# VH-VL binders against q9p7v3, part 1

Every score and structure here is a prediction.

Target 1, 220 residues: q9p7v3
Amino acid sequence: MNKSIFIQLQDQIDKEHSIREKLTAEVDLLDEKLRVLQLLLANCEQNLENQEEILEALEIIKSKTRGLAELASNFPYYKYNGVWDRSIQKVVYLYLLASWTGRLDKSLRPTYSLLSLSEVGQILQVPVFPEESTFHLSIEQYLHAVLSLCSELARQSVNSVISGNYHIPFEALNTIQKVHSSFQVLSLKNDSLRRHFDGLKYDLKRSEDVVYDLRIHKLV
Structure headers, positions and changes below count from the first letter of each chain, unless a header shows other numbers; antibody chains aren't numbered by Kabat.
F, E and O are the ipSAE of ESMFold2-Fast, ESMFold2 and OpenDDE, as the mean of both directions, binder to target and target to binder. V2 is 0.75 times the mean of E and O plus 0.25 times the DockQ between their complexes.
Where letters were taken out, [cut] stands.

## First folded at step 1 (VH-VL)

Design a10 (framework fv_alirocumab)
Fold by ESMFold2-Fast, scan of step 1:
Structure a10 (fold): chain C 220 residues (1-220), chain A 122 residues (1-122), chain B 113 residues (1-113)
Amino acid sequence: as target 1 above (220 residues)
Amino acid sequence: EVQLVESGGGLVQPGGSLRLSCAASGFTFSTYAMNWVRQAPGKGLDWVSTISGSGGSTNYADSVKGRFIISRDSSKHTLYLQMNSLRAEDTAVYYCARVPYDILTGYYFDLWGRGTLVTVSS
Amino acid sequence: DIVMTQSPDSLAVSLGERATINCKSSQSVLYSSNNKNYLGWYQQKPGQPPNLLIYWASTRESGVPDRFSGSGSGTDFTLTISSLQAEDVAVYYCQQYYSTPWTFGQGTKLEIK
């Protein structure tokens, strides 16, 4: 009796472990390409010749994201979403960054603007709202990605001044201010998202300081 | 644990080239802007070059512009300084130094390496 | 460029006595929008790299003894050691980070009388 129950539980544990391993393997392949794109986008202000590499990396990431979505659709979304959640946040973040910097070939928005969740879903060809636990981009993933974008824009703002590029700080500040204002009207129910949002005040402060430094030094 | 270690210094002839390395450990290297600061024998501190955390932006002292190239390899946690067309006045101990990443951006240097001596002499 | 000038060039102080080092910038390093002075102080002991003592003109770096203090605003800054210890023998440098190029003072050599 009790032995039969434990044998069934062990079988279920083994099956779930196998599923997590399959999903993890697919995520690892995606993460490899995300690392490549992140490196390419980090150099965007000083390296215009890598545009073809960026477009290729974006298409590969789109393809691998759809492959992960196809595999994940065979299993309960809320049971396994922890395996890919961080990586999908990074997919969204890198597409937001590529669009903001003007590196997307078929961007739905002009340079220095923010893609909406629906627009990211359209570009990636992935659902943006639940359809019976179907793989989808979540609101939380999008919001985390937007906050990550603000941190990167604050960083690039500092970097651009060192390199003599004075327009980026103004565009970064404008974007971060709009994000900050938008977040203040949201009632955040997720502790992780609330903690990430708490970091936004630092990004806003950094961006403000850079712009003010340019003003007092008469570089703008 | 948190440390910077320079290497690559030595004796070079005027007009020669030399590449310095700075190995970082104990912190997330790619997050921090890095600098090279030099000190000629018996003299004060002289800023040479800055590179952003991403490596996407650089800046140089007027005395080295066009001759020195700062770069980094985040996968190796290493900062580099390629020095070309060296002159006697480039003789100095070269330090790598880190800029803290904090609420308010300030290019003061909270962590320094041990230094590596570059001597440019015939 | 912002020129940083320290005084005196060298100073001899008895153990336990107060040491005062001055630093002047050729233009203000006070940023009115955040009310911060972009000024730091470093200590360099013989044969060692520089060590950060003070940043934002008056904020003491972690691990730095409380006998070290920074004061001043705008163009005139002071580093004070309230009670000199033997291990304080070093060259002290001020640095501005208000605008590029980053510049240091010429250094003040502190010795025991």
Scores: ipSAE 0.000, ipTM 0.424, lowest interface PAE 17.6, mean pLDDT 85

Design f7 (framework fv_felzartamab; at its last look DockQ between E and O 0.02; V2 from the best seeds 0.00; counts 0 for: pae E 14.5 > 2, placed apart)
Fold by ESMFold2, look of step 2:
Structure f7 (fold): chain C 220 residues (1-220), chain A 120 residues (1-120), chain B 107 residues (1-107)
Amino acid sequence: as target 1 above (220 residues)
Amino acid sequence: QVQLVESGGGLVQPGGSLRLSCAASGFTFSNYWMNWVRQAPGKGLEWVSGISGSGGSTYYADSVKGRFTISRDNSKNTLYLQMNSLRAEDTAVYYCARHLRYSSGYFDYWGQGTLVTVSS
Amino acid sequence: DIELTQPPSVSVAPGQTARISCSGDKLGDKYVYWYQQKPGQAPVLVIYQDSKRPSGIPERFSGSNSGNTATLTISGTQAEDEADYYCQAWDSSTYVVFGGGTKLTVL
């Protein structure tokens, strides 16, 4: 029983805990800005005056994501990547939503399209397929973000009818249908991702119902 | 290899109708916003109408609103402009123009144009 | 409605710097795009997002946008640059708006 060995093990445990606390503190600051941007984008179809706030939030989130990447580069990637996994999913999701809704730049012109994983990586200046074990956007993070986008588009489809924006339900349905078809050909081995995808049918149904109601009342 | 080819122009009397087509190739058509831009003889460029990749969002210049209808058939890679109640001032070369997929609304590719003449 | 105003013509000698202005209310708050149209041809994009140059456009083309005025600048103007030039912006109420065009003459 050599107690100096256990003192060395306790030192390593304490060091790892300190690293996780440092990373978690940075992720918490990122999450604060993600909540702000999420609220801004939830109402963006009814409020064109909030564009400066959205652009500022996007830039802060990009800066904090890159700062997290720099901090994380000092430590083994796969040991600590669970600390930021869900927050990075939300970063990707909000950039997809900003692009879809036309809020990614000052033009205010919606794309009604999905950014690819590589395009998101280019915009955020974060690797997507690194040759080394470095901070990167994972395929699973992107796929979760795409599914979250579909849920939000289905929700905004309902709200857009209230505001008289009858074209948004069409665009939302088109996007959700494309995602649904594309995911059907994927081999989803991740339990969390499979469960998330299983819920897509409800978003699709909700979006279909909105478009059907517009057609039966001859509003489109 | 991006190609946009307009057709359907011709001579029409005032009050008449005409349907323009734009055949697209060399890119995934449904991913791009499409537009019509016209140019009267000896005059400048005038944007006429635009449509989202899915066809769910349409935009019109005030000068054509209520008379022109933009549409697309993504299964045929074709953009359309239905022009009704034509007037002499609608006489122009009509260009088909593409937006980038996720950009702020500029035209990166243009077709050759098709001439529409409205005259008695 | 926002209007984009360009001078009808600009003349420069070969090798001079040509500057073509595009004016509009608070235009610096919008992205401005520039198109070149040679006689008998469709327009081509030469500047996007105020100052960026597409692949294949010579380095002598540059752009700026501040306040109420965007400017297309062609340094070392060549005879082949003789063309009509149009500025373009997007607005939420007027959608796509072109300037009236500027004929650049190289003499």
Scores: ipSAE 0.006, ipTM 0.557, lowest interface PAE 11.0, mean pLDDT 87
Fold by OpenDDE, look of step 5:
Structure f7 (fold): chain C 220 residues (1-220), chain A 120 residues (1-120), chain B 107 residues (1-107)
Amino acid sequence: as target 1 above (220 residues)
Amino acid sequence: QVQLVESGGGLVQPGGSLRLSCAASGFTFSNYWMNWVRQAPGKGLEWVSGISGSGGSTYYADSVKGRFTISRDNSKNTLYLQMNSLRAEDTAVYYCARHLRYSSGYFDYWGQGTLVTVSS
Amino acid sequence: DIELTQPPSVSVAPGQTARISCSGDKLGDKYVYWYQQKPGQAPVLVIYQDSKRPSGIPERFSGSNSGNTATLTISGTQAEDEADYYCQAWDSSTYVVFGGGTKLTVL
C-alpha cells in the first residue's frame, strides 16, 4: 500500500470540497435575492408602486447569476451543477414570471407571453444549450421553470379574481394551455420533469375552473 | 409621451365594411391591453372590443360579435378594428384606449377618436 | 349582465360638493372607475379602483364604493369641472361596462 496514493486522494477530496463551498456560498447569496424577488412578484395585480424594487432585484439577480456563471465555468459542469441547479431554475422561473406580468423593463416578449430559453439567456447574458461543457442554462432547468410558472399563474388566477382583475385568469389559462400542448409533443426522458408535468394537468384544470366560474356563474 | 391616433373613419353604407387603425407611440405597445370604445352622437360611452398585449385574448361586446374583429401588430405599434356588416347604430366616434400596464381595468390613455358614419 | 345606472344630470353651485352615483347589483364587490369627458374631447380617468386618484387629478375628486352604489364626489366644485362623467366596471360576461353618464352642470 502506497500512503502517497491516499494523500493524493485526500487532497483531491479537499479541493472538491473547497470548490463546492465556494459555489454554495455564491448560490446562497443568490437564493436570498431570489426570495426577495419572489415576494415582490407574488401578486400579478400589483401596481407600479414596487416596480423600482422589482427592477433592482432583477438586476441584482442578473449580476449574481453572471458571477456564479463565471465562477462555475472554471469547473466541470456535470460535476458541480447540483449545487446551483435548483437556484438557477428559480432564476429562470422568476424572469419568466417578471416578463409574463410585464414587470421586466426590457422584455423581449409581449406581456402574457413566454420567454424562450435563448431569450432568457440573452437577458441574463449567460450561455444556454448547447454549451454543456461550462456553465449554462439547461433545457431541463428551463422546462422546470416553465412548469413552475404555470403553477404560479394558476395560483394567481384565483387571487386576481378576488382583487377584481378578471382578465388575468384568461391570459393565465391561455398560457397554461399552450404550455400543456407544447409539452405533449416533447419526449421527456427525465423522471423529475415527467412528475412535474403531471402537476401541470392539475394547474390547467384549476385555471379552467377559474375561467369557467367567471363566465358561467358570474360570481364577480 | 404616450400618443394614440385613430384613423380610418368615414362614411359607409349599411352592410359595408371599414377598418380602423390606431397608431401608438411613446410606450412599449406590446405590454398593454388595447381597447376600442365608441360613442354615438350625443350618447354615452360603449365598450366595443379589447385585446391583450400579446393578442392572444380578444373580447367583444355582444352588439358587435361576429361582425367586428380586433387585432394588433406589435411590430408596427398599431391596433386595428375590422368592422363588417355595418349598421346605422354603429355610427359613432371610435376611440382607441389603453389599459394600464399592470392589470388595472381602467383606460389611462385615449386617442382623439375617429368618426364612423353608417348611412344610406 | 351587470348594468350601471347613473343619474342623467346633476347640478351644483360653484364651491359646493357634487355627488354622482353609479348603481349596480353588488357593485361594491367590484372596482369602479370614473371618467370625465368634456365636449369634443376624449374621456379622462379621474378615479380608479373605487377611490384612487391618478396623478394630475385634483384632490377635490374622490370616490367611494359600497353595497350597490359607487359615488364620485367633487368637493369645492369649480366651473371647469362641468362635464360628463362615466362610471365603469368589469363584467364577467361583457368584459367592460360603462354607466349611462351624468352631465354635471356648475350653476
Scores: ipSAE 0.008, ipTM 0.552, lowest interface PAE 8.6, mean pLDDT 89
Fold by ESMFold2-Fast, scan of step 1:
Structure f7 (fold): chain C 220 residues (1-220), chain A 120 residues (1-120), chain B 107 residues (1-107)
Amino acid sequence: as target 1 above (220 residues)
Amino acid sequence: QVQLVESGGGLVQPGGSLRLSCAASGFTFSNYWMNWVRQAPGKGLEWVSGISGSGGSTYYADSVKGRFTISRDNSKNTLYLQMNSLRAEDTAVYYCARHLRYSSGYFDYWGQGTLVTVSS
Amino acid sequence: DIELTQPPSVSVAPGQTARISCSGDKLGDKYVYWYQQKPGQAPVLVIYQDSKRPSGIPERFSGSNSGNTATLTISGTQAEDEADYYCQAWDSSTYVVFGGGTKLTVL
C-alpha cells in the first residue's frame, strides 16, 4: 500500500473540508437572518408595525441566497448540496409564508395562495430545473417548504381565532386541503419527504377542527 | 432626554490613527444599534459603520473595510470608532447616530459631530 | 448596489410648495427616510418610512414613494425650511445609502 496514495487522499480530504468550511460560513450567515424572519412572521397578524423589519430580512435573505448560489456554482452540486439544503428549504418556506400572509411587499396584501417553484426562483433570482446540475431550487426543497407552510398555517389558525380574526382559518383550510389533495397524486420517491407528508393529515385535521368550531358557533 | 456627545476628532497626518468616542445618555444604550456617518466639507452624508445593541454584529462601508473598527462598551454607554491608515479622503465631520434596530434603517437622533482632518 | 439620485438644488418662493425627488432602481419597494440639515448643524429626521412625520415636525412636511421615485413635499414653504435635504434607504449589499443631497433655497 503506497503511502503517497494516502497523502494524495489526505490532500483531497483537506481540499473538500476547506470547500465545506467556506460554504458553511455563508450558510451560517444566511441562517442567522432566517431565524430573525421566522420570528417576525410567527405573529405577523398581531404586529403590522414590524413590516419594515420583515422587508429588510427578506431582502437580506435574497441577497445571501444569491451569494451562496454564486459561491456554490464553483463546486459539484450533488457533492455539497447537503451543506445548504435545509437552509434553502427554510428560505423557500419563509418566502411562501410572507407571500401568503401579505408581508412580501409594502402593500400588505395577502395572496392566500402558494407561490410556484418558478415564481420563488424568479423572486430569489436563482435557477430552477437546470440541466447543468448547477445550484438551483429543487422540487424536494419546494415540497418540504409547502408542507412546512401547512403546519404553520394550522398553528396560526388557532392563534387567529384567539385574536378574534375568523378569516384566516378559512384561507388556511383551503390551502391545506389543496396541498393535501395534490400530494395524494404524487409518487414520492424520497423517504424524508414521505415522512414529512405523513404529518400533513394532522395539520389538515387541526385546521378542519378550527373551522368546524367557528361554524358551530356561527362566527363565520 | 436623548444626548449623543462625540469626541476624539483632530488633525492627523496621512497613515496615522485616531479613535473617536460617542457618549450616550437619556436612553437604554444596549437596546439601540449605533452608527457612524461622516460628511466631508461641503459634501453629502456617507454612512461609515454600524454595530448592533449587543455588539455581536458589525457592518462597514466598502471605503473603510479593513481600516476602521467599530466597537461599543455598554457598561460605559460609549460607542467607538478606531480609524487606522487614514487618508486625505477620510477628512470629514463624523456623526454618531442611533436607531432602535438595524432593521429600522433610519436615524432618529444624531450627535453634534467631531471634525477629523487628515493633512500633511 | 442601489444609488439614490437627488437634484443638487431646488428653489421655491415663500409660501409655495417645494418638491424634492429621490430616485433609485425599484426604490418604491423600499422604505425611504428624509433628513434636514442646516449649516453647521447635525441632520434632523423629518420623514420616516416614506410618509410618516416624527413628533415635532411641522405638518407641512409630507412624503411619498412609488415606482423609482420618492418625493419630499413641503407645503407653504417657510424661510426656516431653507436647508440641505437628504434621502436615505437601506440595501442588503451596501447597507445604509444616502442621496447626494438637495439644497433648498427659499427666495
Scores: ipSAE 0.076, ipTM 0.666, lowest interface PAE 6.1, mean pLDDT 88
ESMFold2 (binder alone), look of step 2: mean pLDDT 92; pTM 0.934
OpenDDE, look of step 2: ipSAE 0.000; ipTM 0.508
ESMFold2, look of step 5: ipSAE 0.000; ipTM 0.456
ESMFold2 (binder alone), look of step 5: mean pLDDT 92; pTM 0.934

Design f9 (framework fv_felzartamab)
Fold by ESMFold2-Fast, scan of step 1:
Structure f9 (fold): chain C 220 residues (1-220), chain A 121 residues (1-121), chain B 107 residues (1-107)
Amino acid sequence: as target 1 above (220 residues)
Amino acid sequence: QVQLVESGGGLVQPGGSLRLSCAASGFTFDDYAMNWVRQAPGKGLEWVSGISGSGGSTYYADSVKGRFTISRDNSKNTLYLQMNSLRAEDTAVYYCAKDLDYGDYVEFDYWGQGTLVTVSS
Amino acid sequence: DIELTQPPSVSVAPGQTARISCSGDKLGDKYVYWYQQKPGQAPVLVIYEDSKRPSGIPERFSGSNSGNTATLTISGTQAEDEADYYCQAWDSSTAVVFGGGTKLTVL
């Protein structure tokens, strides 16, 4: 019938596909570096041998996150944020983990604490709590990252005991307990976040069991 | 309701011994770690010793290691503190205290009324 | 190896808000507990896990903990709240640490 109408629709489809491809390409490059950093941070004990690689990976991730933010700012936030949401959650998570374990900078001093959403935003040089729908770190991304941190700390607590490090389980338990209590006062309106939070009780139980076992065997 | 009743305190000479008891009721005694906390006259609170719910694990403040022994009899719902080689600085009110949770770390939701131990000639 | 520092005394008029601080390195990353002790009596837990009240503790008692400082707040302070208050935390290098205590005077 009117074939020009279908040609216009195809042009719009192609334009949106092109935008998603450009965003996906930037996300893929970021994901590659996130994979590298995650591997480097797999052991919560300080390891001086890989610190230079960790600092390099952190700086590259910061740079690529900023590049993604600049590209994404040209397009509607809520239409395309699904392309980077999971990757940005992982950026926040790895920065939280690096800070907790003492790998954020040359000092090699663990914080055993959480960076706030605002602190992560300052480090990455991306907005938080914007009044407009521009590229930003969301509350949901931060909360998912905090829950991911708790799961990793619980896992590393078990591994720390196996390797003869009895300090890490106590610091992990303190962090997980604080997160668990804080989440209980939040009115979560997101199903994905609620499901992720449901996993926290198992991370808390795992951490409690590790500390309890250390107490029973007098290894601390 | 939870009730903790201490006994066994008194006046003792330096180098002497005393055994304190704490009778517990109102909770499942063998599920909870138990502790002794002391307070010297006019001073603050000082944790002395703790024992797991099963009695399998015991821990002590450095100031009492080798001199004090914590134990429990779960069949009698009773906690004990055997104090040997007592010193003047052990003079304090000794409180029996219940852990808030299942022995993960030490915190106190219920306390007894305390029993006074005076180490003096 | 943290030590918990409390002011030795705090004075407040009846009906006014009393605030008792407890300071320690990175204390906000740990749970803080607060105990009330009246002369000749055993301590009573008034706040657990930073901000929670046990059953039977009046609503005027509240707690917070962030950064290096935990705070016990008593709003509309009553004569019966006159007591010594102790903060307590669990530390990986020391099983239990108590603050030195704060004497609250209401008058």
Scores: ipSAE 0.000, ipTM 0.394, lowest interface PAE 19.5, mean pLDDT 83

Design p1 (framework fv_praluzatamab)
Fold by ESMFold2-Fast, scan of step 1:
Structure p1 (fold): chain C 220 residues (1-220), chain A 123 residues (1-123), chain B 112 residues (1-112)
Amino acid sequence: as target 1 above (220 residues)
Amino acid sequence: QITLKESGPTLVKPTQTLTLTCTFSGFSLSTSGVGVGWIRQPPGKALEWLANIYWDDDKHYSPSLKSRLTITKDTSKNQVVLTITNVDPVDTATYYCAHRDYYDSSGYYFDYWGQGTLVTVSS
Amino acid sequence: DIVMTQSPLSLPVTPGEPASISCRSSQSLLHSNGYNYLYWYLQKPGQSPQLLIYLGSNRASGVPDRFSGSGSGTDFTLKISRVEAEDVGVYYCMQALQTPYTFGQGTKLEIK
């Protein structure tokens, strides 16, 4: 063992720590805006007053995500992706939710459907199927986001009935059913994704129960 | 009706390889969301999870035992096989296989268990 | 690894009286999907474990309504409203939030 080797190792430790600090700082700024947008979208079908704030938050999140992507692309993807993975999952989720509910643009027109991974990548201007290990939206991040959307749609179905909106539960059920069917053909090779997917069964049942209750009471 | 049954040797010598087979009925490991796990229980002690195998051949192992464990499935025979290398007297336990289902069992982990097979590791 | 701690380890109960078992985890078992990945099993003398409660509070098929599970995050409770002779055995909690899946030490329920 040579002392100069240990000095070089310390330099690499310090460099990696500095990189993690810079990435974490960008992630923290992004997370702050993600919390704001999540709160704004929580009861979006009942509150159209906040549309300008939603659009502003979406643009800020898009900008921050691209800034993170640019910074992260200078460093080994698989060494540092744990720093931003959950935050990017939430970015994808909130864009899916905003699109589904009609809050993605000034038209206020719900899509009641999923943006594809490629469409999210286009909106955020981030790669989705890279030829090398650079910053990109992963399939796993997208799938986690889709599952999070289904949980939120099931929750909003209950809330929409309470507020007298009987259309949302049907659209939510339709979306959750399509997601459930699509996942049946996938080979899930990730334990975290498998556990998340485990929850989809309950979201589907919750959504079905809401629709069944509406039909038995002839509200639809 | 879901049933599972473990089979294998009842006595194994230290350093040998232990092979256990789980034969099941009432479900298929071709069904999306379905898996089978192995759990053991040393005499008078708590349950210890060993490994899982899923419909898509995804495999998970207890990290402390991973170097000694291999789990495989034969979907056509309705069997899951667990192999433990270099056994030691501390591996003496009742070995169970159990059903796991993300979908049909509403996310149950280990909802149906085999009867268990006692394996004694002794010279 | 997530460590599961049960208390009490021994629980003598008079038939017809209620019983309560606690299970604590070293880390939160609440997933981002809103579910607690905590399970309760009963192992009757000489038998295999059987599932009682899944995802913290849901009763498994065929389990009597005298059994209930509650709690969230790191603190969980299994309650039996009126203990019967057939309830004798060792109760285990298990977490399935992350591998390795881990069990508590077990609580032996005995009739006084």
Scores: ipSAE 0.005, ipTM 0.504, lowest interface PAE 12.1, mean pLDDT 86

Design p2 (framework fv_praluzatamab)
Fold by ESMFold2-Fast, scan of step 1:
Structure p2 (fold): chain C 220 residues (1-220), chain A 123 residues (1-123), chain B 112 residues (1-112)
Amino acid sequence: as target 1 above (220 residues)
Amino acid sequence: QITLKESGPTLVKPTQTLTLTCTFSGFSLSTSGVGVGWIRQPPGKALEWLANIYWDDDKHYSPSLKSRLTITKDTSKNQVVLTITNVDPVDTATYYCARIEDYGDYEGYFDYWGQGTLVTVSS
Amino acid sequence: DIVMTQSPLSLPVTPGEPASISCRSSQSLLHSNGYNYLYWYLQKPGQSPQLLIYLGSNRASGVPDRFSGSGSGTDFTLKISRVEAEDVGVYYCMQALQTPLTFGQGTKLEIK
């Protein structure tokens, strides 16, 4: 091989490394805010005093996600999407959770339902078109986020009973049942997503047991 | 499908530090209520819990072993690492990592387990 | 520490017959929320432990209905209504009410 070929290869390696460093730095800033929001949302659904902090965190996450999208749009999507894939799954998940629990806006009105992929895209102002070469929310990211939501709802269902809130378990069960039924009709081609879906049966069982226990104790 | 796999040295000498890594898939330690724990089993003996780490980086250790144990996580890599200092032949055991489902303010339970890795502590 | 004691330690059973394993805790595992923080695991020869029963009486996903957990407070029982060859292994109870998490010493179920 000619020596100049190795020099050109080193230049390309350096460029790709620089791009990954820039993307990783932006992702790290996003991840910091995602951790904050997750902790705020994991607190009892009865804690309404943190709503201003939640709204601020949601807006910062939206801003950071758009910033990442703008930066990432300068580079090949499929080459670098691994840098932000998990973090964007978490963005979608936290927006789904905030919407479900009534924390997405000042109304404090729970939806007890799923935002669609398109609705999340509209809120974040990020494309959701299939087969785009630019930054977009993927179907797989959305489906992972939905499954993560079900796990969190099952957990909050248990915690809400401990706190004396008997309504949340019923809404959580309804949501998890609908997700489980919907996933049953999907032909999952991705091993990671299929493995995540396999965990849903435990979230469903946990949610069912909580509701069953409430009924036999005549609390509902 | 939820899977976990332990990795680390199979042979260590007394007084050395043992480091074990749990690599998992099908779930994330960013999900509220989820954790990963370490359990060991000396040959022919009962299961013994060592440590748990949770989504919020909360850590719980076996009190008798706490001074020798460190548990950490890398959420982005889907890894949990357990470090045991000053190993002794009685630390010879199969080491398992397992996923935790957490119920409220109490310790969760283990629903999926790794295959285990046998660690022999011998001179 | 909560001490978990299992009985019997060895349980030979003829296939098709019922089997019963007891687990006692040194203090109550019943929380004010109504749940017993007791769990049953099966370790088949050469395999990792697998969850059978959670929160005292709830069967884990994929566990046959011939397995049942019962009891409350300090006294718990795992029952197998009709033992099959595939049920051979060591059964462990575990408490998760407080740290440290503690396991029983195990019950080895053997086919006669």
Scores: ipSAE 0.000, ipTM 0.405, lowest interface PAE 19.2, mean pLDDT 84

